# VHH binders against q9y6x5, part 309

Target 1, 379 residues: q9y6x5
Amino acid sequence: LPPKLLLVSFDGFRADYLKNYEFPHLQNFIKEGVLVEHVKNVFITKTFPNHYSIVTGLYEESHGIVANSMYDAVTKKHFSDSNDKDPFWWNEAVPIWVTNQLQENRSSAAAMWPGTDVPIHDTISSYFMNYNSSVSFEERLNNITMWLNNSNPPVTFATLYWEEPDASGHKYGPEDKENMSRVLKKIDDLIGDLVQRLKMLGLWENLNVIITSDHGMTQCSQDRLINLDSCIDHSYYTLIDLSPVAAILPKINRTEVYNKLKNCSPHMNVYLKEDIPNRFYYQHNDRIQPIILVADEGWTIVLNESSQKLGDHGYDNSLPSMHPFLAAHGPAFHKGYKHSTINIVDIYPMMCHILGLKPHPNNGTFGHTKCLLVDQWCI

## First folded at step 14 (VHH)

Design ga81 (framework vhh_8dlx_2)
Fold by ESMFold2-Fast, scan of step 14:
Structure ga81 (fold): chain B 379 residues (1-379), chain A 119 residues (1-119)
Amino acid sequence: as target 1 above (379 residues)
Amino acid sequence: EVQLVESGGGVVQPGRSLRLSCAASGFTVSSNWMGWVRQAPGKGLEWIGDIYSGGSRFYNPSLKSLVTISRDDSTNTLYLQMNSLRAEDTAIYYCASGKDYYSLAFDIWGKGTLVTVSS
């Protein structure tokens, strides 16, 4: 029987939440599985870029989903919503569900993972739900488990996405212990429901399950605002993306716009596209704008307005506050093993190995994840 | 469904006026900051102006005397009034919206409406 994998994402689950809150269901999952304490995500540390990096193993400049709001300078197209259905935005990479469907007679299933309701290289997930934030976790889980148990050809790769704790992290900030404890307890209860449902349906013993996230969250404040209107007049540029990474399309000479911005705030770095630090791997794509502004951790870029966000992400990917974790359980994984850090792009080649798929060229390193796997020599 | 739909474009003679409309669904225009942007054939994006949630308006200085942005909160519609149209105003006009909380800058764009100024 072919191996099966369920990939679950809880959006915005900061790694150190595991140390500051109680997760009895997740701890039971980890006890008989593996934990990677920090996953170093890709820059920018935003939802759609990092979710696409997980399933392609590519940096954002290579897979083309470079932000949640984008402008393509060559085609002059606008990405107006994270759920834009134009395949153009997604076609610069081949996600794992497409590879899974094309290499052998296998099916994929998806509950709301970004990109799964879009035909990518003329291939859409075999079973999918159109994105709708109002659909409950329980309904998403019911569909995924039905498809895993009752499909021909068999579903071997399935994904499940949930919007929390990101939405609450933005609203309350990660340092609001009362509100965050309530939200995180609910997530732990949902993990318990997931495990129980898989056990009741006879799936648990033979299914590989990965629980991960795309990024973390940092505390913001009204005392940490960068007013872009104090730096430059609106007539000089078009704003493609604002905070904490601003994407600037100049309407006048690029050097003049850069000179107006470069010394505006001590809490913001200003880069010409060619000068963006190599360590970000955020330069070689037409959807990356000519000038990029990067706010320091916890600082918010605004347009002569206050921000009501008490938490945010998108910051430098070297920051521990931006890191998610990865936990996994199943026949492919060791029991009770803890690993310190992997790169988020390493998840893709590991998943390809588990499923017996040949990966497309990618930025991940299989060696970084081999210690998690029972069929690999670790030392 | 969160959506912006522009209307009112078409062929207009030089020196005339034109009003574009932008109908919002799935959110309220008065709760977001809203803007108009245009793109002439073979040229980059040009910002026209913005209206913020509180009603404050900001315009491109090159266009300030020629355009007015307004909104009707009861019909959830944004407007762009253009006066003294010239051939160089020929462009696709986009309506855009941004939130301060959950989305980045102009994270909602319409599909655009074509304005052709010719005799």
Scores: ipSAE 0.000, ipTM 0.092, lowest interface PAE 24.6, mean pLDDT 88

Design ga82 (framework vhh_8dlx_2)
Fold by ESMFold2-Fast, scan of step 14:
Structure ga82 (fold): chain B 379 residues (1-379), chain A 119 residues (1-119)
Amino acid sequence: as target 1 above (379 residues)
Amino acid sequence: EVQLVESGGGVVQPGRSLRLSCAASGFTVSSNWMGWVRQAPGKGLEWIGDIYSGGSRFYNPSLKSLVTISRDDSTNTLYLQMNSLRAEDTAIYYCAAGKDYYSLAFDIWGKGTLVTVSS
């Protein structure tokens, strides 16, 4: 019987939340499984880019989902809507559910994971839900567990995505302990429901389950705004993405736009595309604009207006506030093992190993995750 | 002592709706797995649906379109809403709970409430 894996993402689950709040259900999950305390995500630390990096093992410049809002200079196409189902944006990589279906007549199931409602290389997840934020966690869980038990060919890879605690992190900010405590308790309760449902269906002992996230969250303030309109007139450029990483497409000479921006605020870095730090792995793609602005942690780039966001993400991926965690349980994983750090691109080759799939070329290093796995030698 | 007390049963005409209540005492409904089970005359127990501690609900596929389970954590009460009642829905309806969220069977049961669907 082939190995099975369920990959669960709680959007915006900052690793540091585990130290500041109680998670009894998640702690019970970890007690009999593994915990990676910090996952170093890819730059930019945004939802679509990092979710696609998890399932491809690639940096954003390589898989092509370089932001939540994009412009492709070669084709002149725009991407800004979560309902944009044009395969063009996703076809620069092969996500694991496509590989799972094509290498070994297996099925994949998906409840809202970014990209799973799009045909990628003419292949769509065998069972999927069209993205709709109004669909409850309960309904997503019901569909995933039904598909895991009743599919032919069998579902061996399944994904489940939930928008919290990201939505509340933006609304309240991560420092609002009263509101965040309520939200995180609800997340822990949903983890409890997930485990209980898998036990009731006889899936728990033989299913590998990974619980992770795409990024963290940092506190923002009306006292930390960068007004781009005070730097440069709108007639000089087209704005492709705004905050905290602004993507600037010049309408005039690039050097002139750069010179107007470079000294405008002490709280943002201004890069010509070729000068973007190599450590970001954010340069070699036509969807990365000629000038990129990177705000300092907690600063928001605005256009002569206030920001209603009390929390945000997208910042430098070296910041601990941007890091999620990874917890896992199942026959592939050790019990009661704690690991300090992996890269988010390392998740893909680990998942391929668990499923017996040959990974596509990727930026992950299998050796970084060896200590988590029972069939591997640590160190 | 842990106790479950069902109410709201009685005689109802076919095609109508009925809501059953289950009052819990001695423990918190939001900390436990709870559900509804019925037994028609001369038949075995039929599972209707569950609600887990976190609020996730799961139903018997044969009944999903006809029933809704809900709870009021502030009053420590579980509900079963039934719509489009048929003669075949005549049964004793039991409220049940697992002793903890790891329970794989209902350990705590109410006495049941009779629902008769008749003209």
Scores: ipSAE 0.302, ipTM 0.730, lowest interface PAE 4.3, mean pLDDT 91

Design ga83 (framework vhh_8dlx_2)
Fold by ESMFold2-Fast, scan of step 14:
Structure ga83 (fold): chain B 379 residues (1-379), chain A 119 residues (1-119)
Amino acid sequence: as target 1 above (379 residues)
Amino acid sequence: EVQLVESGGGVVQPGRSLRLSCAASGFTVSSNWMGWVRQAPGKGLEWIGDIYSGGSRFYNPSLKSLVTISRDDSTNTLYLQMNSLRAEDTAIYYCAGGKDYYSLAFDIWGKGTLVTVSS
């Protein structure tokens, strides 16, 4: 009987929310499972890059999804979240559902996880839903549980993605206690519904479930804006991505553009591509632009206007505000164990171990997650 | 002491073919997953392709028609055949392998071999 795994992501679930709000259903899940308090994500701390890192175990420069908006200097192609269906953008890595389908007589299922509605290496998830933000959590869950219970060949890997609390984090900011309390309570209720449905269908005792997220959220303000128009004229560059990490493609000499930007704001770091800090693992890909601007936490880069966002992410991945958590339950996991920190790239080799898959080359370290697993020794 | 040693790099003219070798010691190529990765000057790592223990091969689609991965089990050696070389193929080429089921990232790497495509 092959092991089964359901991977669930609540977009923008900052780890610190677990300490500041009550989660009775998530707490019951963790009581009989494991909790990793902080997951150190990859830079930049954005949705598409980090979701693809979870399922490939690779840094962004290696898997090729380096931002939510990209330009490839070699092919002259443009990528945005509205045109993510071109396999070109996703083909620099092999995500776990592709590996799951190709190694044995097994199927994968997906409800909205980024990349799962794209044929990658000529392989698409066996069961999937085309991305549509208007589809309810309940409908996504219904499809996933149906596919897990009734498929031939069996679905052994399933993914489920939900846009909250990210959407509300942007709208209200993470420090809006009243609005965030309501949103997070709703998420906890959805977790309760998930567990109850898996129990009713007889899946709960034999299914491994991971609940995680791609990044956190930090508070922004109209008092913390960097006006790029005050530093450089639009005729000197093409803007590929804006905030909080700006991707600049010079139309004139790169050094001249750099010199105009380097002292623009005390709340922004300006990097030539080769000078981007090695710790970011964000240099070696044609989709990373010649000049990158990195705003300080809580600062927003704008073009001569105000920002409507009260919360944002994309900032330095060393910031605790950018970190999500990971909770897991199932036959592969210990019960009642708390772990402090793992890297987001470590999730992929752990999932491969649980599923009995040979991982593709990745940047994760299995040793970092072995204490979570019942079939491994903990130091 | 498990080791991978790449060879066969050097200066080659555009349009020509080149075969790189990767000699393994301390483990068996045919019993393990193996692959090739390259890094062009100023670029990130680019996956070229893999071969599994059972012989199944998987390639980067942008390179699929230009490269072939093979192995010689009798000499415990992995090969990368490259055809129609272009200036943009100038890179350090790395052999990588997974020793066991729990292999992480690149479980074992060679030091790389430099290929320069130039007249």
Scores: ipSAE 0.000, ipTM 0.148, lowest interface PAE 20.1, mean pLDDT 88

Design ga84 (framework vhh_8dlx_2)
Fold by ESMFold2-Fast, scan of step 14:
Structure ga84 (fold): chain B 379 residues (1-379), chain A 119 residues (1-119)
Amino acid sequence: as target 1 above (379 residues)
Amino acid sequence: EVQLVESGGGVVQPGRSLRLSCAASGFTVSSNWMGWVRQAPGKGLEWIGDIYSGGSRFYNPSLKSLVTISRDDSTNTLYLQMNSLRAEDTAIYYCATDKDYYSLAFDIWGKGTLVTVSS
């Protein structure tokens, strides 16, 4: 029987939540599996970019989903994270479900993972749900488990995406312990329900399950705003993305716009595209704008308006507050093993190994995840 | 000792609705996997649906539009709401659980409550 893998994402699940709240169901999952305490995500630390990095093993500059809001200077197309289904945006990489369908003559299934409701290289996930945030976790799980049991060719790779705790992290901020405790308890309960459902359907013993996230969350405040209008008039530029990483397309000379922005705020770094730090791997793509503004942790860039977000993400990927975790269970994984840190791009080659797929060229390092796997030599 | 007691059955006319209750003692319904199963005269057991500790509900696809499972944590009671009852819904209805949250088998059953749908 071919190996099977279910990849689950709880959006915005900050790694430090595991230390500060009780997760009895997740702890039971980890007890007989593996835990990576911190996953260093890619820059910028946002939902669409990092979800696509998980399934491609590529930095954002390489896979082309460089933000949740984008402009492509060559084609002059605009991307909106809520309503753009144009394959153009996703075609700069080959996600694992496409590889799975093309190499192994196997099916893929998807419940809401970013990109899975879009044909990529003329290939769409064999089974999928069009994105709709109103669809319950139970309905997503029911579809995934039905497809895992009732498909020909068999579903060997499945994805499941859930919007929490990100939505509540934005609304309440991660420092609201009362509200976050309630949200995180519900997520732990959903993890328990997931495990039990897989066991009842006879899937659990032969299924590899990864539970991870795309980024963390940090506390924001009305006292930590950067008003861009105080630095530069809107007639000088087009704003492609705002906060906490602003993407600036100059309407005039780039140097003139840069000079107006470079000393605007002590809580914001201003980069010409070619001067973006190499460690971000955020430079070599036409969708990265000529000037990028990077706010310091907890600061929000605004246009003469207040911000209603009490929590946000998108900040420097070296910040622990931006890091998610990874937990996994199944026949491919050791039992009771804890690992400190991997890079989010390392998940893709690990998943390819588990499924027996030849990975497309990627930025991950298989050696970083080998200690998690029973068929690999750790030392 | 863990005990389950079903109630709310009886004779009901076709097209009507009925709510069954399952009172639990010796364990907490909100912390356990619970389900409803029925047995029609001369038939085998038919699974109706489950509710998990976290509140997730899964139903037999044949019954999905006709039934709803819920619980009241304050009274430690599980419910089965049935709508648009038909003659074929005539059965003994059981609630069931297992003490092991990760178990795949219902090992604790109530005595059942009879529902008769007739005009």
Scores: ipSAE 0.000, ipTM 0.381, lowest interface PAE 12.8, mean pLDDT 89

Design ga85 (framework vhh_8dlx_2)
Fold by ESMFold2-Fast, scan of step 14:
Structure ga85 (fold): chain B 379 residues (1-379), chain A 119 residues (1-119)
Amino acid sequence: as target 1 above (379 residues)
Amino acid sequence: EVQLVESGGGVVQPGRSLRLSCAASGFTVSSNWMGWVRQAPGKGLEWIGDIYSGGSRFYNPSLKSLVTISRDDSTNTLYLQMNSLRAEDTAIYYCATSKDYYSLAFDIWGKGTLVTVSS
């Protein structure tokens, strides 16, 4: 029987939440599985970019989803969350569900993972749900488990995406212990329901399950705003993305726009595209704009307005507040093993190994995840 | 000791709605899964749906559009809401759970409540 893998993402689950709140169901999952305490995500630390990095093993400059809002200078196309179904934006990489369907002629199933309702390289997930945030966790789980049991060719790779705790992290901020405690308890209850459902359907012992996230969350404040309108007039540039990483397309001379921005605030860094730090791996793509502004942690870039967000992400990927975790359970994984850190791009080659797939060229290092796997020699 | 007591059954006209209750004692409804099962006269058991400890709900696909399962943790009560009742919905309705959190074994049952859909 081919190996099976279910990849679950809880959007915006900061690794540090595991230390500050109780997760009895997740703790029980980890006791019989593995925990990676910190996952270093890719820059920028946003939802669409990092979800696509998980399933391609590529930095954003390589897979082409460089932000949640994008402009392609060559084709003059615009991308926003509402226009995410144009295959053009997703075709710079091959996600694992496409590889799974093409190499092994097996099926893939998807409940709301970014990109799974889009044909990529003329291949769409065999079973999928069109993105709709109103669809319950229960309905997503029911469809995934039904497809795992009742598909021909068999579903061997399945994904499940949930919007929390990201939505509440933005609304309340991660320092709101009262509201975040309630939200995180609900997520732990959903993890309990997930395990219970898989056990009751006879799937649990033979299914590999990964629970992870795309990024963390940091506290924002009305006292930490950078008003871009105080730096430069709108007539000088087109704004492609705003906060906390602003993507600036100059309408006039790039040098003049850069000079107006460079010393405007002590709480943001202003980069010409070629000067973006090499450690970000965020330069070599037409969708990265000529000038990028990077706000310091907890600072929000605004256009002469207050910010509604009490929490945000997108900041420097070296910040622990931006890091998610990874937990896993199943026949491929050791039991009761804790690992300190991996890179988010390492998840893809590990998943390919579990499924017996040849990975496409990627930025991950299989050696970083060897200690998690029972069929590998750790050293 | 765990006990489940169903109520709310009776005679109802076709096309109407009915809500059944299941009161639990010696057991917290939010600590384990609970389900509804029915048995029509002369037929076997038919699973209606379950609600898990965390609140996730799973339904028989044949019945999903016609039923809703909910619970009130403060009153330790499970509910089954049924809409657009038909003669074929005439059955004894049971509330059930398992001592084993990870099993669908019907080892804790109520005594049932009769629903008769009169023409």
Scores: ipSAE 0.286, ipTM 0.717, lowest interface PAE 4.4, mean pLDDT 91

Design ga86 (framework vhh_8dlx_2)
Fold by ESMFold2-Fast, scan of step 14:
Structure ga86 (fold): chain B 379 residues (1-379), chain A 119 residues (1-119)
Amino acid sequence: as target 1 above (379 residues)
Amino acid sequence: EVQLVESGGGVVQPGRSLRLSCAASGFTVSSNWMGWVRQAPGKGLEWIGDIYSGGSRFYNPSLKSLVTISRDDSTNTLYLQMNSLRAEDTAIYYCATAKDYYSLAFDIWGKGTLVTVSS
């Protein structure tokens, strides 16, 4: 039987939630599988960029999804949630479901993972759901398990995406222990539903399952605002993305806009594109704007207004608060093994190995994930 | 002691709707895998559907348009709503759960409630 993999993402699941809350179902999953305590994501630490990095193994400057809101200077196209189905935005990389379908004559299935409802290089996931946040976890799980069990060619790669705990992390902030406790208990119960359903269908023992996330969450406050309007008038620039990484397209002289912004706040770094730190791997793409503003952890960039967000992400990827975790179970994985840290781009070559696929050139290092796998020598 | 008590059965006319209740004691319905199973006269057990701890529901495909499973966590009660009842729906209806959440079979059963669909 060909190897099968289900990749599950719970958006915004900060790694240290595992230490501060009880997860009986997730702990039971880990007991017979593996846990990576921290996954160092890519910059910027946002949903669309990091979800695409997981399935391509590429930094954002290489795969082209550089933010949740983008402008391409060469083609003059704009990207937002409402325009995410234009293949143009997704065509700078080849995600694993496309590789799976083209190399091995196998099927892929997707429940809401970013990019899976878009034809990329003229290939769309064999089975997919058009993105709709109102669709229940139950319906997503029903479709994925049906497709895993009843497909020809067989579904060998499947994805499942869920918007929590990110939405609640934004609304309540990660320091609201009462509300976050309730939300995280619900997530753990959904993990229980997932495992139980796979067991009931006879899929559990032969399926590789990865549970991960794209980023973490940090606490924000009305006392930590950076008002851009106090430093520069809107007539000087077009705003492509706002907070906590602002993407600024100058309407006139770049140097004048930079000079107005560079001393705007002690809690924000202002970069000309060529001066963006190399460690971010966030420079070499037409969709990265001429001036980028990076707020310090917990600071929100605003336009002469308050922010209702009590939690946010997008900050420096060196911050532990921005890191998710990775847990996995299945025939490819060791049982009861804990690993400290991997890079989010390392997930792609590991998944290609499990599925027997030849990876496209990528920024991941297979050696970083070897200790997780039963068919590899560790140390 | 864990107990399940079904109620709401009886004689009902074809085409009507009926809601069955399952009162649980000795454990919390919202923390357990629960389901409904029926047995028609002279036939084997037929699975109707499940509800898991997280609220995910799964139905027998032949019945999913005709039934809905729900629970009231405040009263610790599981429900089975049945619509467009037919003579073939005549059966004893059982509420069931398992001691362990990840069990593959129900091992705790109610005594059942009889539903008779006749004109």
Scores: ipSAE 0.485, ipTM 0.824, lowest interface PAE 2.6, mean pLDDT 92

Design ga87 (framework vhh_8dlx_2)
Fold by ESMFold2-Fast, scan of step 14:
Structure ga87 (fold): chain B 379 residues (1-379), chain A 119 residues (1-119)
Amino acid sequence: as target 1 above (379 residues)
Amino acid sequence: EVQLVESGGGVVQPGRSLRLSCAASGFTVSSNWMGWVRQAPGKGLEWIGDIYSGGSRFYNPSLKSLVTISRDDSTNTLYLQMNSLRAEDTAIYYCATEKDYYSLAFDIWGKGTLVTVSS
């Protein structure tokens, strides 16, 4: 029988939450599997970009989902993270579920993973749920397990996405230990339910399961605001994305807009597109705007003086607060192995190896994940 | 109607053990986040510990070695086992649960059972 893989994402699960809170179900999962303590995500450290990097192995400039809000100057199309299903935005890469369906007569299943309710290169996930945040984790899990057991051709790749702890991280901030403790305990309980359901259905012993996330979370404050309106008038530019990375489309000469912004705040960096640091791999795409502003960790860019967010992400991907973790269990993985760090783009070629798929060209390095796998030699 | 009824309180000598029960009706104990909270005379609420639907148990670090939370799914009952009781454990003990999954606090409480630790 072909190898099977379930990829689970808990949005906004900062790696150091594992050190500051108790996760008995997750720790039991890790004891019988593997843990990567830090996953270095891609810049911008946002939901849609990083979820697409996980399943394509590409930097954002290469896969084309460069932010949660985007503008394409050539086609004059706007992208919104709320309900945008135009394949145009997703067609610059081939995600793993598309490759999976096009090789060896296999099916894919998806519960809410970004992009899975969109036909990409004329291929949509074989089984999927249209994005709806009101659908319970239990319903998502029930559909995924049903599809894993009752599909022809067989479902070999399945994805499951959950909005927490990101939503609560934004609302309460990661330093609200009382509320974050409650949220994280509920997530650990969901992990327990996931494992128990897979065992009850006879799936656990033969299924590879990856639990990961797209980014972390940093504490914000009303004392750390950058008011963009104090720097420049709205008549000079169109705002494509705001915080903590602002995407600026000039209505006048780019140099004039840059000069108005460059010294406005000591707590943000202002870059012309060609001056964006090479280490971000965030330059070579038409959806990256002519000027970007990058706020320092914990600083919020606003048009008015107020912000309701007590936590945020999108910051520099070198910041540990922006890093998620990866835990995995199953026949492909060692038991009780701990690894320090991988890049988020390394997940894709590892998953292709587990599934026996030929990966599309990607930015990941299989060698970085080989120590996690039982069929690989590691020193 | 969701109801929680605590029992097993009373007067107990210092150093003894006591087991409290919480009988649940209108929902299943095994499917919900549940816990124990106490209130000593003239003091605020003190969290003792809780159990999640999947069986994870968490305890107040100050009480962890002295208490155990368990459940009997067949009788739909939650238990609190207390060992080495001290005068400071004199309190009304409440069983509590969530109204729904999105609750970040206990919304549904029993009426409480009084435990008096005295010589």
Scores: ipSAE 0.000, ipTM 0.411, lowest interface PAE 10.7, mean pLDDT 90

